# Designs tried in a protein design chat: VHH binders against Probable tetraacyldisaccharide 4'-kinase, mitochondrial (LPXK). Part 22

Target 1, 363 residues: Probable tetraacyldisaccharide 4'-kinase, mitochondrial (LPXK), of Arabidopsis thaliana (Mouse-ear cress) (q8lea0)
Amino acid sequence: IASSLYGVALQIRRSLYRYSLLQKHRLPVPVISVGNLSWGGNGKTPMVEYISQFLVDSGLTPLILTRGYAGGDEVKMLERHLRGGPVKIGVGANRAATAALFLDKYGCVDSSSLRSFFDLHERAQVWTISEKIGCIILDDGMQHWSLSRDLEIVMLNGLNPWGNGHLMPHGPLREPLLALERADVAVVHHVDLITKQSLRDIENMIQGFKKSIPIFYSKMVPKYLFDVKNARSHVALEALRCASVLCVSAIGSADAFVKSIEMTGAHYVDRLDFSDHHLFEAEDVETMSRRAKGLEHKSNCKPIIVVTEKDYDRDPEILKCLDSYTVLVLCSELQITPILETDVDSFNYTLMKALAAKFYVSS
Short names: E, the ipSAE of ESMFold2; O, the ipSAE of OpenDDE; V2, 0.75 times the mean of E and O plus 0.25 times the DockQ between their complexes.

## First folded at step 7 (VHH; framework vhh_7d4b_2)

Design u06 (from s18 with T104I; at its last look DockQ between E and O 0.51; V2 from the best seeds 0.42)
Fold by ESMFold2, look of step 7:
Structure u06 (fold): chain B 363 residues (1-363), chain A 124 residues (1-124)
Amino acid sequence: as target 1 above (363 residues)
Amino acid sequence: QVQLVESGGGVVQPGRSLRLSCAASGFTFSSYAMGWYRQAPGKQRELVASISSGGSTINYADSVKGRFTISRDNSKNTMYLQMNSLKPEDTAVYYCARVQVYEISGKYEVFDYWGQGTQVTVSS
């Protein structure tokens, strides 16, 4: 059996040499990194999904690379949304080794085909390259890796862009923002939930570190709900119209979630906020039930309990214990919000231009 | 440098329980998914259970679902396998393994380090 392990090690070694990853930091396909400077609610995972779907729609098969550290609930959500499609999601602590093994397993679109793809895309033609990997997306890739990146996107939570603190261009809270100097694009998330002045303050701070960085804007748009007892169910947002709703969340952007529910036309909206990343336990379910009973007595109607996708994916089973109430999961998508000359089309163009540059640099 | 050391094996009667431990060292344990494999004499090594680096994604072989529970304590660099309702068919050497890469869909998985194994024997 030692010979079986030796054979596997030799195959891995040959794969690394074949793809020229040993002694190198570049990959043969474009690499997009999506990272953040603030914790929670920054839109990173929805952006990874947006980019992956954009690439699929453009004819490339993406590979998403993640470490799976610090709560795989975002990875579970991503998998649930992308299940059945061509997107590959690879998990491994060493991103370069993970990339090499997946490129060996599934194949890599060759450079001439990628050049033709980007040339054809410029002419508004779509060309699908099935099963072979044509682009890599690094989920939370701001961490130092040996991988070269062709595009670095930084997500910021508009509601709390500095990680529960105030940062200045000078002084002791400046160090995390110096990572913006490595960014090619900044995206301010939850832009619909902040004041115009708060947005200007965020823009000024970003530009204090990198004056010419393109800044885009995003928000989460509710699309539908599903019942925790039947994850394949599809419930229209209109089911919340004129209802009493108890919002339950353990996320960094609880205000964003509650505001989204208020916008559905619900008659009464109450909330029960837990700390970010909190894993629901039996006592929490009892707290939810007690709060819902109180709301039921006050409103003279049985409330609907609504949770986020992140809270559902952390532990889908525990929420099923709320037998007395309908429990729905709000499903939302990231939308690039037009502000001045920035919109979906300009964002997508910026992505494609940056990726294409990998294949058109002359020297 | 990387070390995986299994413990907790032994001889038990059918229907009884055992708890296996895998002590890890020489790497950042919390960054890696881990798995338990077993190999009975004359059979191929087979997956028993796997667990993601954060512990939120768990997979079991069909033959052990409902009887075995995989868990990990990242503060102690230790992975566990609680084996309940043991059957004679569970007799094997049990190995802990570090996952180098896996596809979240389950279509692809590569292990790079293995322990020496611990014997579990279920015999009347």
Scores: ipSAE 0.465, ipTM 0.727, lowest interface PAE 1.5, mean pLDDT 81
Fold by OpenDDE, look of step 7:
Structure u06 (fold): chain B 363 residues (1-363), chain A 124 residues (1-124)
Amino acid sequence: as target 1 above (363 residues)
Amino acid sequence: QVQLVESGGGVVQPGRSLRLSCAASGFTFSSYAMGWYRQAPGKQRELVASISSGGSTINYADSVKGRFTISRDNSKNTMYLQMNSLKPEDTAVYYCARVQVYEISGKYEVFDYWGQGTQVTVSS
């Protein structure tokens, strides 16, 4: 009953915006929406980060808008990764209002300059980055209809793209599958963790809803580590080479995490798996310590404890209680994976083309 | 309607402690950052502290850093300000406020709703 009500409410809201009964706010700069159909693990925030960095590298200052739920784990990760850079991150329940305030504060790149930017970009010429906002990225934008969007990206978790097919709370879906019709680009995340057959099935499903939609593929790749005692630290992955490592995680993809650690060249790798989204308690810290001690005995060296960013962001302080061991957090980034005729260049091209369309009349 | 109700103010001697509470209603408390402002007689209203919706991002004014602690309990729709080592300069009306917009990497904050305020007086 609750799921039905939720669905009806969504439909009504969308209808109101679709038929212009509610005005969509148009912004003076391109707007990219990154959303998902299901709750959790879809790579939404990592994609937002990727797009932000791509824009910065291209010469545009992006503004990320997020509603800032309770917990804000993903926001913390984003802030940590983008710290010190030109990317702006605005948090507010009303994204339109947030956008307006930031545009007022920082200014925006004017339309003529944006046209010039896209023209130069197409010619692979260098553009000098402006402090003014050149693009807006909506984190979790699919559910926010008040803003007009120039590009709608939907992230799909390759491990569980559709859940049980039901909307919340009966299922993990935040949007009906029909919402794929609104997407301009689909990205299948965790493509490295699924079979070819599974991938084909996902593609077929997507194409069944929108035949012409471009489909891209992504995965998470380890990049560096940081010490739990200093979140600003940067530890190279090579630090784990020939080390004894205890992998501790409370995530759904623990195997992938452990595999990534093994690939660093660690000499001994042990693991302690908790249930997905488990909040560590004092007893868990003791368990970690005991396990680490056991590994120390086996390997004849003091092990490093490694956790995921998600685990760290849930409760950074509790991990500091492991004072007898070095505790590192594995940081990963989203990578566009080449499959068939798609790759990072084609993805980037698709992004830029969509953004440019705002300023050019379709010929 | 959005309502913010402050409590816990009073008269205390220097060096003492007070704990302010702000009870929120009329909105999804856990979805919003919150903050405390204060206004002393003859002075402009100033930010004391702010806290993100999940409590992970906290900002303090330099004048209160190390002495004041902002916290929240989303299950109770309540925000708190623990004020330790109070000084006469802390004398002000303290206001609870809802943050409409804030910047993660900066100090940019915009507030849209305010409480009626609670008086804090620090005097010998």
Scores: ipSAE 0.325, ipTM 0.683, lowest interface PAE 0.8, mean pLDDT 88
ESMFold2 (binder alone), look of step 7: mean pLDDT 81; pTM 0.818

## First folded at step 8 (VHH; framework vhh_7d4b_2)

Design v01 (from u01 with A33Y; at its last look DockQ between E and O 0.44; V2 from the best seeds 0.48)
Fold by ESMFold2, look of step 8:
Order: structure tokens, then sequence, then C-alpha cells
Structure v01 (fold): chain B 363 residues (1-363), chain A 124 residues (1-124)
């Protein structure tokens, strides 16, 4: 019924404008923002996934909001990783409007349930998940002010924390650096790939913007693989043990990727490194095939080709053209790395305390 | 101000083709999922196809799969619908629409702006 849908759509739009204008962009559930200082490799999407899973394990259903900006790869990866679970993923350019529409559609956890959740988490863990939305997680790479935030998390790429010197076409570099002043938590990603001196330099810079900011550390840890021909497949890392493997990547951390594969116990490991951010083309697929055939002759075993999730997400279909070989995608997850007094439990505790303090003070 | 303008409709014989265009202005086109809908006389408006902001996720109604192709050119702020092997049942007003919110599960979708529509008639 077009006229009934049109009338409902008009009513919803008017309600959203009134809600946004009158309430000054505060939502009835906690709002966590995960942002970054520079493009690429900062661990933003893995952290969104980590927090969403932590909330689910704690009994709250998260809503992840993303604009789908700079390619739907982040949306596609999150959907792939979170499929089958209770997490809701919403796409919309206007995050305040998107949030309001989802809360109207699915409902939100009552304030009394939120207070009980926060109180209970300081005493004992309760594993009962609410079907209503209990927390919103924002992909805030653009530093938008349309929604009130209860917790600001800033991710930094330990390998390149301030960018490679390129400026956004319309955005000044200064705006990302000022995000540290707003941050409640900073996380240095890829700490396993940098020197202790580099880490100290990054810590000093962060503390120059906010002296008392909690700083945590993270890395990517391999967990499983999937076949490019079946993205729902789940292959244990142990499948690479005693195998011949060709590692193919176009990332800045190719050495770490290859070392991860060598740690599986593969018998023979060869590599093809492309420039960081290289987009695979048909010519590249032919090169991969030729290299794999050469490896097959050397090892007398048919090799497995392994790529990163980043390379897969750039163009999943082109890798399927490698019909002659098994092509697996290495899937990793973010792990909070223990350093000094920090660990996963202290990170989760810091998040919950900061969120509880800001939410109750603001509400 | 958001504007969506469809063009390319017309009268064609069964088995022929048409290409619809939707020119968008007043917003950052590359940030938005978009869709084509159609409404036949006396019937409800129905989804024909939808396309993600980057063009990499596409959904088609079963009745048009294999015959219609949705695409977009973000540099020109334009979405397209290539309609091949047209049938009389494809006769409708075709609308382009901007997605306001999309749930990745497919369970929830809201549109905030619609074009005026372009007529497609498939007959003798």
Amino acid sequence: as target 1 above (363 residues)
Amino acid sequence: QVQLVESGGGVVQPGRSLRLSCAASGFTFSDYYMGWYRQAPGKQRELVASISSGGDTINYADSVKGRFTISRDNSKNTMYLQMNSLKPEDTAVYYCARVQVYETSGKYEVFDYWGQGTQVTVSS
C-alpha cells in the first residue's frame, strides 16, 4: 500500500526532526564512539567488533552504526564476522537519524535494566542477553558532533600513528590530532610490530594532548581461515601445518603476516609481496598461479595460497579466479596486549567504569 | 536540497530494452545506498533493485533477476537501471529512492527521498 507507506514515512521523518532538534542529540542508551587519528591500519573495525562481542557476552545487544563511507568493505567484514549473532548493524549517513529509527524499530533497554546491568557487572557476571538495543557503537572516523557520546575511544596505528604525510582533501590534519583531547581511552594498535622506543614516542605524544588518558595496546591474532569460494567456511589454522603455503599480500605489515603463517608449522613458505594498498588485477592472478606452480614443483606438494582479510575485502571476486589452487583468507581478531598493568580485564573494566560514570552523570 | 530526477522511460515492445537514469543532487551521493522501485496501476510500490554506496552490494527482486542490472557512477552522482528483455508485466512508474537507513540483515530499510518517477510501458 503506497499511500500508507508514504504517510508513515512522513510521520517518521517529522518525529525524527523534532527528536533531534529538541533533545540535543542524546539517546536513551549508552553511546560508544570508536575513532581514529589517521587512515588505515589503526584497528578501528576490529575494536568495534571486540566491543560488540564484549557487550553481547555481558548481556547487552549492541547496535553498530556506520556510514558505509570509503567503501562498504567495513560493513561487509562486520556483517561476515557477526552474522548469526544478536548484533544489529545499521548503515546510514546521518547517524542521529539512523540511531533514532533503529531505537523506534527495536526498542531500547529500560533505564532500570541499564542500572542493574552496570551494578551487576561490578559484582558478578550475568549471562542473559536482552533482545532490545542496549548500547550503540559509532564508527566515528569523521569526528561528527550530531550525537552525544558517553565514551570516546581513539585508535592509533602503531606503525603510522600520524598518517604517511597525506592530508584529507577537505579535512585538516589538525582535526584528527585534536581527537586525543576528547578521548576517554587511547589504544595503540600493532604494538607487536613496533620498537619500544617508537611506542614510548607515541605514548609521549598522546599524553601531550591529555596527560591522564588511559593508554591500552592491541594486536591482531590469527584465529582461523576461510575459503574464498565459501566465505562461510571455517578452516582451523592447523590445516596449514606441514603444508606448502604461498603468502600473498598488499599490506604494510607483510613480514608479520608471513611470520604468522610460518608459526602454523607450514613445511615450506613462499611469499608474494605487493605494494601496500595494491588492487589485484587479472595479471596479478596469473602471477600468483605461476608462483604457486613453481612452488608445487619445488615442494612436490600442491600449495595453499593464503591472503589477508584486507586483500580479500578489496575485491573478493578476483581471488576466485585462482581455480587451480585452494585460496584461504587469514582471519584475525583484535587482542588487548598485556603491557605493565594493562590487560583485557583492565581494559574492559576501564570501559565499563568510564561509560557508567559518564552515562549516569549525563542522564 | 535533495533532488532525485529519473529519466529514460518510454514505450517499448516486449523483448526490447530501456535504460533508466537517476540524477542526484543536494547530498553526498557516494555516502548513500540507493534503490529503484516501481508501481504498476492499481498495485503497491515494490522494490526492483538496490545498490550499496560503493556499488558492491546489489539486491534484485526475483521477477527481474537476470534481466535488469542496477549500477551507479559516484563521480557523476547518477544511478542507472538497465532493463533488458522487457515484459508487459514490467509496465509501471519507476522511482529512484535514497536509503536513509539500512540494516545489514535485510530486516529493516527506510527511504527518506523519492523521485517523481518515469513511466515505462511495454506493449504491442
Scores: ipSAE 0.529, ipTM 0.755, lowest interface PAE 1.1, mean pLDDT 80
Fold by OpenDDE, look of step 8:
Structure v01 (fold): chain B 363 residues (1-363), chain A 124 residues (1-124)
Amino acid sequence: as target 1 above (363 residues)
Amino acid sequence: QVQLVESGGGVVQPGRSLRLSCAASGFTFSDYYMGWYRQAPGKQRELVASISSGGDTINYADSVKGRFTISRDNSKNTMYLQMNSLKPEDTAVYYCARVQVYETSGKYEVFDYWGQGTQVTVSS
């Protein structure tokens, strides 16, 4: 019943926007929305990061808009990963208002310049990056209807793309599957963790809702580690080679995390799994210590404790209480995975094409 | 309805301390960046301190650094401002504010809701 009410509310809201009863704000720069259908690690924030970096590399300064709610884990990660770069990250519940404020503050690339940019980009010519905002990326933007968007990307968790098929609170879905009709691009995330058959099933489902929608594939790839005592540190993954590692996590996909650690060449890998989104307490630290000590005896070497970025961002201070051990945070990035005729280049092309379309409607 | 209610203001002598509290209601307090502002007579309202949703990021005005401490208890929906070594120039109406928008660089904050303010007077 609650799910039904939620669904109805969503539909009503959508209808209000659809029929222009509520005005959508159009921004002077292209807007990319990255969303998902369900709660969980669908790769939205990593995708936002990827897109932002891609745009920077292409010569456009992006503004990331995020709600900043639910502990702000995503914001922390983005800020950490994009630190020192030109990317702006705005946090606010009203993304339209946030966008307006940032555009006022930093300015935006004018339409003529943007057209030139896309023309040059198409010709593989170099564009000098402007400090002005050239594109806006909505993190978790699918449910945010107040802004007009030029590209709607829907992230699907390959491990659980549809949940139980029910909307919140009875299911993990935040949007009905029909919402796929609004998507311009679908990305199946964690593609490395699913079977070919499962992937085909997902594709079929997507195509059932929207024929000919471009489907891309992504996975998380470990990039580096940093010490919990120094979040600006950079520790190479090779540091885990031949090491004894205790994987500690409070995430839904602990297996994937452990696997990633195993792939680093760690000699001994142990794991301590907590419930998803669990906040570590003092008792947990003790448990970690005990487990690490046990591993030390077993492996005859002092283990490295490795946690995920999500775990770290929830409470970085509690992890420092493990003062007897080296505690590292695994940093991963989203990678577009080549499958069939799709790859990173085709994905990037799709992005650019969609962004360019905003400026060529009249032609 | 979003409500912010300040308390703890008063009249104190220079060098003394006060602790301000801001009780928040009508929204998920733990999701928002919060801050303290003050406005002295004949002066513009100025930021005193701000604190992130989790309390991990704190900003102070230069004039209060080392003397004031901003904190929050999300379980109580309350933000605090411990003011030590008060000076006459600290005399102002102090306002609790909710951050509408902030940049992760920490240099840009926009506030959308304010309390009614609490008077702090530092005089000999």
Scores: ipSAE 0.453, ipTM 0.712, lowest interface PAE 0.6, mean pLDDT 89
ESMFold2 (binder alone), look of step 8: mean pLDDT 80; pTM 0.795

Design v02 (from u01 with V99F; at its last look DockQ between E and O 0.56; V2 from the best seeds 0.00; counts 0 for: pae E 2.6 > 2)
Fold by OpenDDE, look of step 8:
Structure v02 (fold): chain B 363 residues (1-363), chain A 124 residues (1-124)
Amino acid sequence: as target 1 above (363 residues)
Amino acid sequence: QVQLVESGGGVVQPGRSLRLSCAASGFTFSDYAMGWYRQAPGKQRELVASISSGGDTINYADSVKGRFTISRDNSKNTMYLQMNSLKPEDTAVYYCARFQVYETSGKYEVFDYWGQGTQVTVSS
């Protein structure tokens, strides 16, 4: 019943916007929405990061808009990863208002310049990046209807793309599957963790709702580590080579995390799994220490404790209580994975094409 | 209509404690970061503490760090400020505020709604 009510409410809201009963704000720069159908680690934030970096590399300064000061873990991660760069990150429940403020503050690239940018980009010519905002990326934007968007990207968790098929609260779905019809691009995340058959099933499902929708694939790839005592530190993955590692996590995909650590060449890998989203307590730290000590005896070397960024961002301070051990945070990034006729280039092209469409008068 | 109503202020002696509450209505409380500001007579309004929508990110002014605790109960649409070890310099009108915008770089903060404030007086 609750799920049905949620669905109805969602539909009503959509209808209100569809019929212009609620005003959608159009922004002077392209707007990319990154959303998902279900609650969970669907790779939205990593995708936002990826797109942001891509735009920067292309010569456009992006503004990331994320919901509420709550951007919790996501905002922290984004801020950490994009620190020192030109990317702006705005946090606010009213994304339209947030956008307006940032556009006022930093300015925006004018339409003529944007047209020029896209023309040059198409010709593989160099564009000098402006401090002005050239594009807006909505993090978790699928449910945010107040802003007009030029590109709707839907992230799907390959491990659980549809959940139990029910809307919240009875299921993990935040949007009905029909919402795929609004998507311009679908991205199956964690593609490296699913079978070919599963992937095909997902593709078929997507195509069943929207024929010819571009489907891309992504995965998380470890990039570096940092010390919990210094979040600005950069530790190469090679530091784990031949090391004893205790993997500590409170995430839903602990196996993937452990596997990633194993792939670094660690000599001994142990794991301590907590429930998803578990907030570490003092007792947990003790447990970690005990487990690490045990591993030390087994491996005859002092182990490194490795946690995920999500774990770190929940409570950075509690992890510092592990004074006797080196505690590192594994930082990963989203990678577009080549599958079939798709790859990172085709994905990027799709993005740019969609953004450019806003500025080209349909002849 | 967005409303923020502060309560819990009063007159206390130095070293004592007060707990302020901010009752929020007219908006989805859990979607917004909230904060406490204070303004002493003849001084500028200053941020005291802020708390993210989920309560997972908290910031304090240096002057109150270790003494004040900000918290929120989203189920009750209420934000709190536990003020311990109060000092005369803490005397001010305390305002509950809703964040409209936060910029991660440079800590740009914009508040869009404020309460009427509650007076806190710390005097011997």
Scores: ipSAE 0.324, ipTM 0.672, lowest interface PAE 0.8, mean pLDDT 88
Fold by ESMFold2, look of step 8:
Structure v02 (fold): chain B 363 residues (1-363), chain A 124 residues (1-124)
Amino acid sequence: as target 1 above (363 residues)
Amino acid sequence: QVQLVESGGGVVQPGRSLRLSCAASGFTFSDYAMGWYRQAPGKQRELVASISSGGDTINYADSVKGRFTISRDNSKNTMYLQMNSLKPEDTAVYYCARFQVYETSGKYEVFDYWGQGTQVTVSS
């Protein structure tokens, strides 16, 4: 009889642990997920930066959570851009554990203060920012279901939104396209580099899975350059006007990078493309020097070498070995592109409305 | 099962060098930031150096800055600590540790696994 009761007690304990394992972790602050359906440059990290800065400007301290895969050049770029500000960037394989540890260390804004904050969203105001965490952003969070989120943003690369239509390993998709049904907002990135028909095809595909989903549009806008010898330097884009430029990159979107440089008004633009994610070695630096010398002879002007932020962040030190040439890093930011009724204001409103819904604030 | 195995400790004279190694197994090494801690007799463990998962963010304790170099080889699942210009104050058991979480600024780190430690003794 005692053994029968023991057996029932064991089953009850197992059921309780099973229920706990099935429960999603709900965090005490709003959670935004920024993700994608496929690998490749789709604007995810620039969007995380955009949202982070928007929240800081609105008076909330965000915590960005990332898994930190090997070769975290995009995380390095994000950290470099956000350095000196209040944003926290936490790295850990278990995002729920990472969140708990950071919330314990830094504190979180209490529910009453968050409700009061969102009641004031109607007016653009600058508040004394709390050092406590007020919002969490899941970098690449679409495939991580253990945390509850209040807003799911999916980024789509307008140049190659679907790959070949197949899941990995046969194609670049990480999840079936049906996963678009759980997105709250879709953003089509690189809209400046695609035709109107391609954009319409992308919109129709998205709306085929979720008819009412808001669709926003984005592009990367070059803003300035910095010298590899001084990452705090700030060089205006106009410095490339009438120059001979050698574009060096190891990215998936090399054509977009070169086009951006051509638009500066450079006299002559040459390119040296490496495979995506290539890590520069000493012989690559020699190749860059040799190509630059060749361009100098052809153009009768000493060229400026320009690289992307991703290439710089992979190994900032190796590019400094190009002592005889000016080497600049092109810095770009994500811009919400106005199309019909969509713009920055409508995107920011959509973001704030979704966050406010967590607290059921009244009109 | 996570395993961290330190090697390369020993007894050396002041001013000499040692190179510690930490071999990691039982997890995807390239996903985790790692660090070296040390503990002298009767003292608390202290952080010596830490290195991010990609090897691009490195932090040192002030007491070892300029003398010690941390590195990692993700292809070999191994972390290293090159210790130059050793002083008697460096005498301790040195532990390899895996971060549970870290902040990219290096201001916040929590370790969840430790090796068994390797003794480093610097005596005149």
Scores: ipSAE 0.323, ipTM 0.635, lowest interface PAE 2.6, mean pLDDT 80
ESMFold2 (binder alone), look of step 8: mean pLDDT 81; pTM 0.815

